# VHH binders against Glutamate 5-kinase (proB), part 34

Target 1, 356 residues: Glutamate 5-kinase (proB), of Aquifex aeolicus (o67209)
Amino acid sequence: MRIVFKIGSNLLETDEGDIDLSFLSKLAEGIKKLHSFGDKVLIVSSGAVLSGAKKLGIKEKPKDLTLKQALASVGQSYLMHLYDTIFSNYGLKVGQVLLTKDVFSKEKEERFKNAKSTLEKLLELGVVPVINENDAVAVEELVFGDNDFLAVYVSFMVNADLLVIFSSAGGLKDDKDRIIPVVEDIEKVFKYVRGTGTSFGTGGMRSKLEATRLATTLNIPVIITSKEENILDLRNLKTKGTLFKPSKRKLRNALKVIATLEEPKGIIVVDRGAQEALKAGKSLLPAGVVSVQGNFKRGDVVSIQNEEGLIIGKGKVNFSSEEIEKIKGLKTSEVRKLLNTTKDEVIHRDNMVIFL
Below, E stands for the ipSAE of ESMFold2; O stands for the ipSAE of OpenDDE; V2 stands for 0.75 times the mean of E and O plus 0.25 times the DockQ between their complexes.

## First folded at step 22 (VHH; framework vhh_7d4b_2)

Design k3 (from p6 with T108S; at its last look DockQ between E and O 0.47; V2 from the best seeds 0.00; counts 0 for: pae E 8.5 > 2, grease 24.8 > 24.2)
Fold by ESMFold2, look of step 22:
Structure k3 (fold): chain B 356 residues (1-356), chain A 123 residues (1-123)
Amino acid sequence: as target 1 above (356 residues)
Amino acid sequence: QVQLVESGGGVVQPGRSLRLSCAASGFTFDDYAMGWYRQAPGKQRELVASISGSGGSTNYADSVKGRFTISRDNSKNTMYLQMNSLKPEDTAVYYCARGVYSRYAGYSYYDYWGQGTQVTVSS
């Protein structure tokens, strides 16, 4: 069984703001036991910026990107020292893997293959890879939520059987503040992370649900839980937190690539009727298109967004962005005549991934 | 710590104009895309317009294209929505939102929202 653990900065920190060495020891002990069953474990870890700030005595949260990158450099070294030292006490070996975003790009497929081969070899050697973004050379601003998606992409890369996301929330809570033990339809639970009264949504759990939706669409189960969890129980999908079951729709590998490695060239906004049809496995028709964003050509991958702003899928378009502007709302015969084409769907059901 | 505060709403006659403002604090404003959403009573919220961090790229819902203009002044940490030729169907609570883009996921979402400002267009 191959398990990816995602460990956030807040989980690496005690109430006093120091690195939580007790939690790291608990992880190491649990992983040692998992290894004895023949399981393979990877860790996607954050906390480099936090660790660097602690090491250098910087009290305030950095706002400057260059300072964040420098702190991440200092902190990554310190964090890996802690992982290595503590895991060694349990006979475990760790290997640092720093990835850049371009590794997960179809245009640079050889970088994906090289990273995958390295992780596979580390697992064969009995090493626990500890993976993070290479923050020192990151060009784009780091935003909350990217590390959760990195964990999903790593899980895809290594064909993980389970993704476990540790969270201070301990799981997804319902409107009565109770942990929901099992989620079969993730769309039904997004209501529990919408804002109340004076604001909409929150960053932490909403971001984790977005990442979880992608993972379950890729047929990877997800557990969101706290550091109070029994690590060994997780291999049996037994948790004190929330288990998100994988989608029952089995996804062809080509569609998994569309969902992960193919950068969308634009966005198509669809109405409620189209969203329901797409969830039911139907193709996207021009009548369901509300608007088009971006410039793209026939065969490009685009994101599919509902009117609320939620990305509900990705797919390859049969028409360019300009063509879709001309044909939205038209009947099939009109589309074929206007564009001199044999196609009438904007995105065919066989070239589409729906995250719902 | 992130705060978004809308202002400029009110009651106006059809065909008139309003300008909404969104004052942002608690983050580096020019590093984030921003958006305006609206929600009429009993309806789902919908995207009205969005703007990139630099202001160089904008997008509009078809229902407001040509009538509304989104802009931002990064020196004042403020985003604007100029709403011209207002119609009764533009009546809604208007929210500003901070955009987040994830290259890994290949899509954008909005993680922080303001409290909203009421716009009412009626005769």
Scores: ipSAE 0.012, ipTM 0.362, lowest interface PAE 8.5, mean pLDDT 83
Fold by OpenDDE, look of step 22:
Structure k3 (fold): chain B 356 residues (1-356), chain A 123 residues (1-123)
Amino acid sequence: as target 1 above (356 residues)
Amino acid sequence: QVQLVESGGGVVQPGRSLRLSCAASGFTFDDYAMGWYRQAPGKQRELVASISGSGGSTNYADSVKGRFTISRDNSKNTMYLQMNSLKPEDTAVYYCARGVYSRYAGYSYYDYWGQGTQVTVSS
């Protein structure tokens, strides 16, 4: 099995503010055992900026990009030192791989291939890759947060059999603050993190759930669990946390590319009827479009959003943003007349990924 | 912890105005986009309006365009919804929500919500 472990920044810290070396040791021990079974393990780590801040004694949250980059540099070095030191105690070798969003781009396929090749070679060598964002040289503003989606993209890249996201929450909790052990349909559990004024939903879990949805859509099972989890149990998909089963729908490779490597150029908001149709595997018709955001052309990939603000899919459009603005809500006959087109769908089902 | 608290709701006659407020705490307010949602009885929750972190960009549902105005005061960690020319169909619980952008996903979603404030438009 190929297993990706995502470790958030908050999990690397103790209540006292120190690095949780015990957790890292536990992880190393577990990985050693997994290796004995022939498993390959990758770690997606976060917390470079925070680790750097701690290392330098900076208590104030950095707002300046340059400072964030500098802290990321210091923090990443420190984190890798810890990984290397602790993992060495268990006879494990680690390798650093720093990635940026641009690695996951269809337009830059070579970068993707190179990164993939590097990870594959590391795995071949029996090395545990430790992956993090290359924050120190990122051109985009750094956002403090966990690399939940990075973990998913890495999982996709290496064809992982399992993604494990460690969380302080220990799993997805229902409205009674109970951990949901198994999720078959991830859409049904978003209600627990959307918030209705209750305190049981957390933003962190929402992010994890969004990432998880993508992973399961890509046919990768996901476990969200705590640091107290038995690492070996995870191999058997046994968890004290939440197991998210992969989607029952097998996604074609072309659609996986759309889901992961195509940057959306805009957003199409669809009505409830369209949402249901899309869920049923139908194409997106103009009549189901409520609004359009962004400036994009025919052939571009856009996100699909429902009226509740939830992203429910991604797809390649047959019309430009301007055209969609004109045809939204119209019937097929009206669309054909207005745009002098033979196309009936805004997004064809063959060019669309639905996350529901 | 992140907290969003709505206020300003009430019962008004059609054509009247209300101003909702959302007090935010527990996070750097200006780093996040914000939005207003509403949910009418028996209907799904829908986005009413959204505003960027800086306040420089706003979006509205078609049903409220020209009548509602979303704004924010980052110095006060407060978001507002000015609702003018209210209609009975505007009757709903209105929720404040925090927007988050995912760098990798390439889209935004809302991750925290307030308790909601009831707005009733009735003659």
Scores: ipSAE 0.157, ipTM 0.555, lowest interface PAE 2.1, mean pLDDT 89
ESMFold2 (binder alone), look of step 22: mean pLDDT 86; pTM 0.865

Design k4 (from p6 with V100A; at its last look DockQ between E and O 0.17; V2 from the best seeds 0.00; counts 0 for: pae E 9.8 > 2, placed apart)
Fold by OpenDDE, look of step 22:
Structure k4 (fold): chain B 356 residues (1-356), chain A 123 residues (1-123)
Amino acid sequence: as target 1 above (356 residues)
Amino acid sequence: QVQLVESGGGVVQPGRSLRLSCAASGFTFDDYAMGWYRQAPGKQRELVASISGSGGSTNYADSVKGRFTISRDNSKNTMYLQMNSLKPEDTAVYYCARGAYSRYAGYTYYDYWGQGTQVTVSS
């Protein structure tokens, strides 16, 4: 099995504010055991900026990009030192791989292939890759957060059999604060993190769930669990946390690419009827389009959003943003007349990934 | 902890204006996009307007375009919704929401919500 472990920044810290070396040790021990079974393990780590801040004694959250980058540099070095030191105690070797968003781009396929090759070679060598965002040289503003999506993308890249996301929450909790042991349909559990009425969603879990949805759509099972989890049990998908089963829908490779490597150029908001149709495997028709955001052309990939603001899919459009603006809400006959087109769908089902 | 508190709701006649405010705390406000949702009785919650962290980009539902204006004051950790030319169909509970942007996913999802403020438009 190929297993990806995602470790958030908050998990690397103790209540006292120190690095949780005990957890790292536990992780190393567990990975050693997994290796004995022939498993390959990758770690997606976060918290470089935070670790750097701590290392330098900076208490305030950095707002300046340059400072964040500098802290990421210091923090990443420190983190890798810890990984290497602790893992060495268990006879494990680690390798650093720093990635940026552009690595996961269809337009830059060579970067993707190169990164993939590097990870594959490391795995071949019996090395545990430790992956993190290359924050130190990132052009975009650094966002504090967990690398949940990075973990998913890495999982996709290496064809992982399992993604494990460690969380302080220990799993997805229902409205009674009970951990849900198994989730078959992620859409059904979003209600626990969306926040309704007087209830507040947990931001951290929301992020994890969003990432998890993508992973399961890609046919990767996901476990969200705590640091207290028995790592060996995870191999058997046994968890004290939450197991998210892969989607029953198997995506074609082309759609996986759309889901992961195509940057959306805009957003199409769809009505409830369209959402249901899409869920049923139908194409997106103009009649179901409520609004369009962004400037994109025919053939571009866009995100699909429902009226509640939830991203429910991604797909290649048959019409430009301008055209969609004109045809939204119209019937097929009206669309054909207005645009003098033979195309009936905004996004064809064969070019669309639905996350629901 | 993240906290969002709405204010400014009330009962108004059609054609009148209201200004909603959302006070945010517990996070770096300017790092996050924000949005307003509303939920009318018997209807699903819908996104009304959204604004980027910097305030440089805004989006509106078609139903409120030209009438509503979303804005934010990052120095005050406050987001606003100016609602002009209110209609009965604008009657709903309005919710403030925090948007989290995923760099890799390329989209914003909303992860925290306020308790909501009632807006009633009636003659």
Scores: ipSAE 0.143, ipTM 0.603, lowest interface PAE 3.5, mean pLDDT 89
Fold by ESMFold2, look of step 22:
Structure k4 (fold): chain B 356 residues (1-356), chain A 123 residues (1-123)
Amino acid sequence: as target 1 above (356 residues)
Amino acid sequence: QVQLVESGGGVVQPGRSLRLSCAASGFTFDDYAMGWYRQAPGKQRELVASISGSGGSTNYADSVKGRFTISRDNSKNTMYLQMNSLKPEDTAVYYCARGAYSRYAGYTYYDYWGQGTQVTVSS
């Protein structure tokens, strides 16, 4: 099985603020055991800025972008040295992979394919890839907020069977501060989230749930757990933390690409009735469209937004933004006459992803 | 806890300017894309402008392009919306929103919202 472990900056620290070498050793031992079962493991790791700050003796969390980039440059080499040194004690080899935004774009499909091929080859060679955003040059839209979304995109890229997110919270807690062991419908648990953070990072549970929502939509199970986890149990989806089951709705690859790699060119706002129909697997009809934002053409991907302003899905439109303005709210017979077309869905169900 | 607090709203005459601010706390501000949304009476909430975590990439609704400028100061954990040449149709409650990630600065998931600030453009 293929497992992605995500390790945030906060988790890399001990309670005293030092880099947690004991956890890295525990992880390496667990990965060695997973390898003995034929499993493949990748790590998505934050901590370059943290490592740089430690090496330079900077005690306070940096706020300046240029300073963060400099610290990331200093710290990335040190962080990878720690991974390599500790993992080598267990006979494991690591390979550094630094990614930029353009890897995860349909417009630059070759970069996605090249990154995927590199990761696949590393796994074939028995190497554990250690993946991070290239913080030293990441001045643009690839700032992933403690790498939770990077881990999801990597999981998609390598067709991971499981994403494990390590968190100091140890899992998702309910109103009585108890770990929820299994979540089948992630939408029902967003009511329980609060942000958390310590030094040199952000990894609030709300953002972890948003990343988890995307992963489970992609049919990837997610475990959120603590450093105290039994690493080997994870291959059986058994955890002391929270298991988030994948969506029961099997998503074909084209829809996974729409959900991840395709940039939406606009927004279509839908009413409550349309939202419920979409969740039930129906196509989006003009009658359910409230408004349109952006300029887009037939075949473009758009976001689907509810009346509260929340994005609930993505899909390819059958009509341009101009055409949808003319037909919104109309019956199918009126649409066919007005646009002289046989299409009457704004977005067909086969070209739509609805987030759970 | 994540907090987003808008300020700078008010009543202005057409053709004048306003600058909205969004003070952010409880997260690493520059790791997130941010956005301004607005909701006019009787209308749905719409994206006005968005900005990447670094500030290097922006997106604007067509109705405000050329008149509004989004910016951020990561050292102050603050996002801004400079609103020039205001028109009566700009009257709305304006909301600050945090993106769930910065991959799609314009049309992405927004997971936290401010309380809103009223902007009224009237003679």
Scores: ipSAE 0.010, ipTM 0.503, lowest interface PAE 9.8, mean pLDDT 83
ESMFold2 (binder alone), look of step 22: mean pLDDT 86; pTM 0.876

Design k5 (from p6 with T108A Y110F; at its last look DockQ between E and O 0.55; V2 from the best seeds 0.00; counts 0 for: pae E 7.3 > 2, grease 24.8 > 24.2, SAP .673 > .668)
Fold by OpenDDE, look of step 22:
Structure k5 (fold): chain B 356 residues (1-356), chain A 123 residues (1-123)
Amino acid sequence: as target 1 above (356 residues)
Amino acid sequence: QVQLVESGGGVVQPGRSLRLSCAASGFTFDDYAMGWYRQAPGKQRELVASISGSGGSTNYADSVKGRFTISRDNSKNTMYLQMNSLKPEDTAVYYCARGVYSRYAGYAYFDYWGQGTQVTVSS
């Protein structure tokens, strides 16, 4: 099995504010055991900026991009030192791989291939790759947060059999604050993270759930669990947290690319009727479009959002943003007349990934 | 903790105006897009309007375009919804919501809502 472990920044810290070396040791021990079974393990780590801040004794949240980048540099070095030191005690070797979002781009296929090759080679060598975002040179504003989506993208890249996200929450909790042990349909549990601020879910869990949804759509099972989890049990998909089963729908490779490597150039909001149609495997028609955001051209990939603000898919558009603005809500006959087109769909089902 | 508190709702006659406010706390307000949702009885919650963190970009549902204006004052951690020319069909509970951008996915979603404020438009 190929297993990706995602470790958030908060999990690397103790209540006292120190790095949780105990957890890292536990992780190393567990990975050693997994290796004995022939498993390959990758770690997606977060918290470089935070770790750097701690290392330098900076207590204030950095607002300046350059400072964040500098802290990321210091923190990443420190984190890797800890990983290397602790893992070495268990006879494990680690390798650092720093990635940026642009690695996961269809337009930059060579970068993707190179990164994939590097990870594959590390795995071949019996090395545990420790992956993090290359924050030190990132052009985008650095955000304090977990690399949930990075973990999913890495999982996709290496064809992982399992993604494990460690969370302080220990799993997805229902409205009674009970951990949901198994989720068959991830859409059904979003309600638990859509709460009114205090009563339902946390922003962090929602982010994890969004990432998880992508992973399961890509046919990768996901476990969200706590640091208290028995790592060996995870191999058997046994968890004290939440197991998210992969989608029953198998995506074609082309759609996987749309889901992961195509950057959305805009958003199309669809009505409830369209949402249901899309869920049923139908194409997106102009009549189901409520609104359009962004400036994009024919052939671009866009995100699909429902009226509740939930992203429900991605797809390649047959019309530009300007055209869609004109044809939204119209019937097919009206669209054909207005745009003098033979295309009936805003997004064809063959070019669309639905996460529902 | 993240907290969103709506105010300004009430009962008004058609054609009148209301201004809703959302007071936000527990997070860096200007880092997040914000939005207004509404839910009428027996209907699904729908996005009414959204605004970027800086306030430079806004989006409206077609049903409210030209009548509603979303704005924000980042210095006060407050978002507003100016509702003009109110109609009976605008009757709903209005919710303030926080938007989150996914860096890798390239899309945004809303993750927190307020308790809501009732807006009733009736003759």
Scores: ipSAE 0.028, ipTM 0.437, lowest interface PAE 4.3, mean pLDDT 89
Fold by ESMFold2, look of step 22:
Structure k5 (fold): chain B 356 residues (1-356), chain A 123 residues (1-123)
Amino acid sequence: as target 1 above (356 residues)
Amino acid sequence: QVQLVESGGGVVQPGRSLRLSCAASGFTFDDYAMGWYRQAPGKQRELVASISGSGGSTNYADSVKGRFTISRDNSKNTMYLQMNSLKPEDTAVYYCARGVYSRYAGYAYFDYWGQGTQVTVSS
């Protein structure tokens, strides 16, 4: 099995704010045992900025991008030292892999291929890759939750059999504060992370559910659990946390690429009727289009958004943004006449991935 | 803890204006995109407007374009919605929402919501 472990910054700390060396040791011991079964393990780790701030005695959260990048440099060095030192005690070798967003772009396929080849070689050598964003050279602002998505993209890159997200919450909890052991339909559980009032929100878990939805759409099972987990049980999909089953819809590789590596050139907002039709596996018709955002051409990939602002899918458009503005809300016959075309779908079902 | 507190709602006649405010605390405000949502009775919540963390990029629902203006003052941790030329169909509870922009996904998703402020437009 190939297993990706995602470890967040808040999980890396004890309640006293120190790096949780006990957890790292437990993880190393568990990985050693997994290796004895022939499993391969990768780690996606965050916490570089926070660790750098602590090492330099900076108490306030930095706002300056350059300062964040510098702190990430300091903290990343420290974190890798800890991983290497602790894992070495269990006979494990680690390899640092720092990635940037452009690695996950179809436009720059060679970078994706190089990163994938590097990770594959590390696994062949019996090394545990420890992956993080290369924050020191990242141009875009660091955003809470992006490391969860990085873990999903890494899981896709290496064809992982399981993604495990460690969280202080220990799993997804229902309205009675009990951990839900198995989720088959992730859309039915988003209600547990929609908050009322600012003091009742569960925003950290919302981000994890968004990433999990992408992973399960890619046919990758996800476990969200705590530090108290039995690491060996995870290879059997047994957890004290929550198991999110992969989608029953087997997704073609081309659609997985659309979902991950193809950056959307725009957004098409759809009404509720269109959302229902898309869930049922139908194509997107102009009648269901509410609005168009961005400038794009025929064949470009766009995001599909509902009126609540939720991205519900991605797909390749048959019409440009300008053409869609002219035909939105029209029937097929009106579209064919207006645009002198035989196409009547804005996005054909075979070129669309739906996250619902 | 994250807190989003809306204010400025009320009852107004058609054609009039209101300004909504959202006071934010418990997080680094300028690291996050923000949005205004509304929900009319018996309807789904809809995104009205959104604004990037820096304030440099805004988006609006077609139904409010040219009438509503979203803005933010990062020094005061406050987001605003100026609502001009109000119509009866603008009647709704308006929610402030915090957005997380994911550079990997290329879009924002919203993870925290305020309790809302009522806006009623009636003659």
Scores: ipSAE 0.013, ipTM 0.457, lowest interface PAE 7.3, mean pLDDT 83
ESMFold2 (binder alone), look of step 22: mean pLDDT 84; pTM 0.846

Design k6 (from p6 with T28D D31H; at its last look DockQ between E and O 0.76; V2 from the best seeds 0.00; counts 0 for: pae E 3.3 > 2)
Fold by OpenDDE, look of step 22:
Structure k6 (fold): chain B 356 residues (1-356), chain A 123 residues (1-123)
Amino acid sequence: as target 1 above (356 residues)
Amino acid sequence: QVQLVESGGGVVQPGRSLRLSCAASGFDFDHYAMGWYRQAPGKQRELVASISGSGGSTNYADSVKGRFTISRDNSKNTMYLQMNSLKPEDTAVYYCARGVYSRYAGYTYYDYWGQGTQVTVSS
């Protein structure tokens, strides 16, 4: 079994503001046990900037990108020192892998392959890879929660059997502040994080759900749980937190690539009818298109968004953004006439992944 | 903590204008996309408009395109929605929302919402 652990920055610190060495020890101990079962474990870590700030005694939240990058550099080094030190106590070896978004790009397939090979080799060697974003050289600011997606992408990359996201929340909570033990359909639980001003809709959990949705779509089960979780129980998908079951829909490999490695070049907004059709496995027709955003050409991958602003899928378009703008809302017969085309669908079902 | 507070709602006659404001606090405002949602009675909440962190990019629902303008003043941590030529169909509770762009996912999702402000367009 291959398991990816995502550890957020908030979990790496104690209430006193120190690095939670106890948690790291617990992880190490757990991983040691998992290794005894022949399992492979990867860690997606965060908190480099925060760790750097602590190391340097900087108490003010950094706002400057350059400062953040510098702090990430210092912090990552410090974190790896801690990982290495703590894990070594349990006879574990760790390896650092810093990734950037461009590693997960179809256009840069070689980078993906190289990263994958590196991780595979580490696992072969019995090493626990510790993955983080290469924030020190990142042009784009790190958005909080982005490592949730990184964890999903890493899980995809190594064909993980389980993604475990540690959260201070301990799991997904319903409107009564109760942890939902099992989620079969992730779309049904988004309501718990969509709330207007409710204490239940924390940005952190939203990010986790967004990432989780992708993971489950990729047929990777996800557990969101707390630091108090028994690591060994996770092997059996037993959790005090929330288990998100993988989608019942099996995606072919080509669609997985679309879901993960293809950067969307735009957004197509679809109406409710189209959403339902897509959910039912149908193609996206022009009649179901409400609006189009971005500038893209035929063959590009775009995100599919519903009228509520929720991303519900991703797919390759048969028409350019300009063309879609012209044909949106039209019937097939009208589209054929207007564009002199034989294509009936904006996105064919075979080139589309739906997250619903 | 993240806070979003809408204001500027009210009752107006068709054809009139309103300007909504959203005061944001508790986060680096300029680093996040923002959006306006609305929910009419008995209808689902819908995205009305969105704006990038820098304000350089905006998007609108077709139903409001040409009538509504989303803008932001990052120096004031405030987002605006100028609503012109209001129609009865625009009657709804309007919500401001914080958008998070995921570089990995390649899209923006919204993670925080305000309490909403009522906009009523009636004769």
Scores: ipSAE 0.492, ipTM 0.759, lowest interface PAE 0.9, mean pLDDT 91
Fold by ESMFold2, look of step 22:
Structure k6 (fold): chain B 356 residues (1-356), chain A 123 residues (1-123)
Amino acid sequence: as target 1 above (356 residues)
Amino acid sequence: QVQLVESGGGVVQPGRSLRLSCAASGFDFDHYAMGWYRQAPGKQRELVASISGSGGSTNYADSVKGRFTISRDNSKNTMYLQMNSLKPEDTAVYYCARGVYSRYAGYTYYDYWGQGTQVTVSS
């Protein structure tokens, strides 16, 4: 069984503001036990900027990108030293892997294959890979929540059987502040992180739910839980947190690639009726198209967005952006006459992945 | 502490204009995309317009293209919606929303919302 653990910056810190060595020890002990069952474990970890600030005695939040990158450089070294030292006490070896977004691109598939081969070899050698973004050379500003997505992309890359995301919230909570133990339909729980007025901290769970939605679409189960979890129980999908079951819709590998490695060239906005039809496994017809964003050609991948602004899927278009502007809202016979084509669908169901 | 505060709503006659403002605080405003949503009674919220962190990219719902203009002033931590040629169908509560662009996901999702400001267009 392959398990990916995602650990955020705030979980690496005690209530007193020190690095949480007790949690790292608990995790190492749990991983040792998982190894005895033949399981393989990878860790996606953040916390480099935090660790760097602590190492250099900087108490105030850095605003400057160059300073953040420098702190990440200092902190990554310190963070890996802590992982290595603590994990060694349990007979575990760790390996640092720093990735950038471009590793996850179909246009640069050799980078993806090389990273995958490296991770596979590390697991074969009995090593626990500790993966982070290469923050020191990031061109864009460091973005809250992207480490959750990195964990999903790593899980896809290594064909993980389970993704575990640690959160101070301990799981997804309903409107009565109770942990929801099992989620089978993730669309039904987005309301707990959407449109509830001003809510500090909902942004953190929103990011985790966005990432979880992608993972479950890729047929990967996700657990969101706290530091208080029993690590060994997780291999049996038993948790004090929330278990998100994988989608019942089994994706072909080609659709998984569309969902992850193919960058969308535009956006098609659909109405509610079309959204429900797509969720039911139907193709996208011109009548359901509200608007088109971007400039793209036949065969390009686009994102599918609902009127609330939620991205609900991706797919390959049968028509260019210009052609779709002309046919949106029209019936099949009108489309055939206007474009002199036998194709009726904007996106055929076999070339479409729905994240709902 | 993230705060989004809308202002500028009111009652206006068809064909007139309003300018909505969203004052943002508690985060690095220029690092985030922003959006304007609206919700009419009994309807779902809909995304009306969105703008990138730099202000260089904008998108509009077809129903408001050519009439509404989204903008931002990063020095004032404020986003605006200029609403011209207002129609009765534009009547709604308008919400400011903060957008997070994920380069891994390749899209923007909205994580914080204001309390809304009422816009009513009637004769």
Scores: ipSAE 0.384, ipTM 0.705, lowest interface PAE 3.3, mean pLDDT 86
ESMFold2 (binder alone), look of step 22: mean pLDDT 88; pTM 0.879

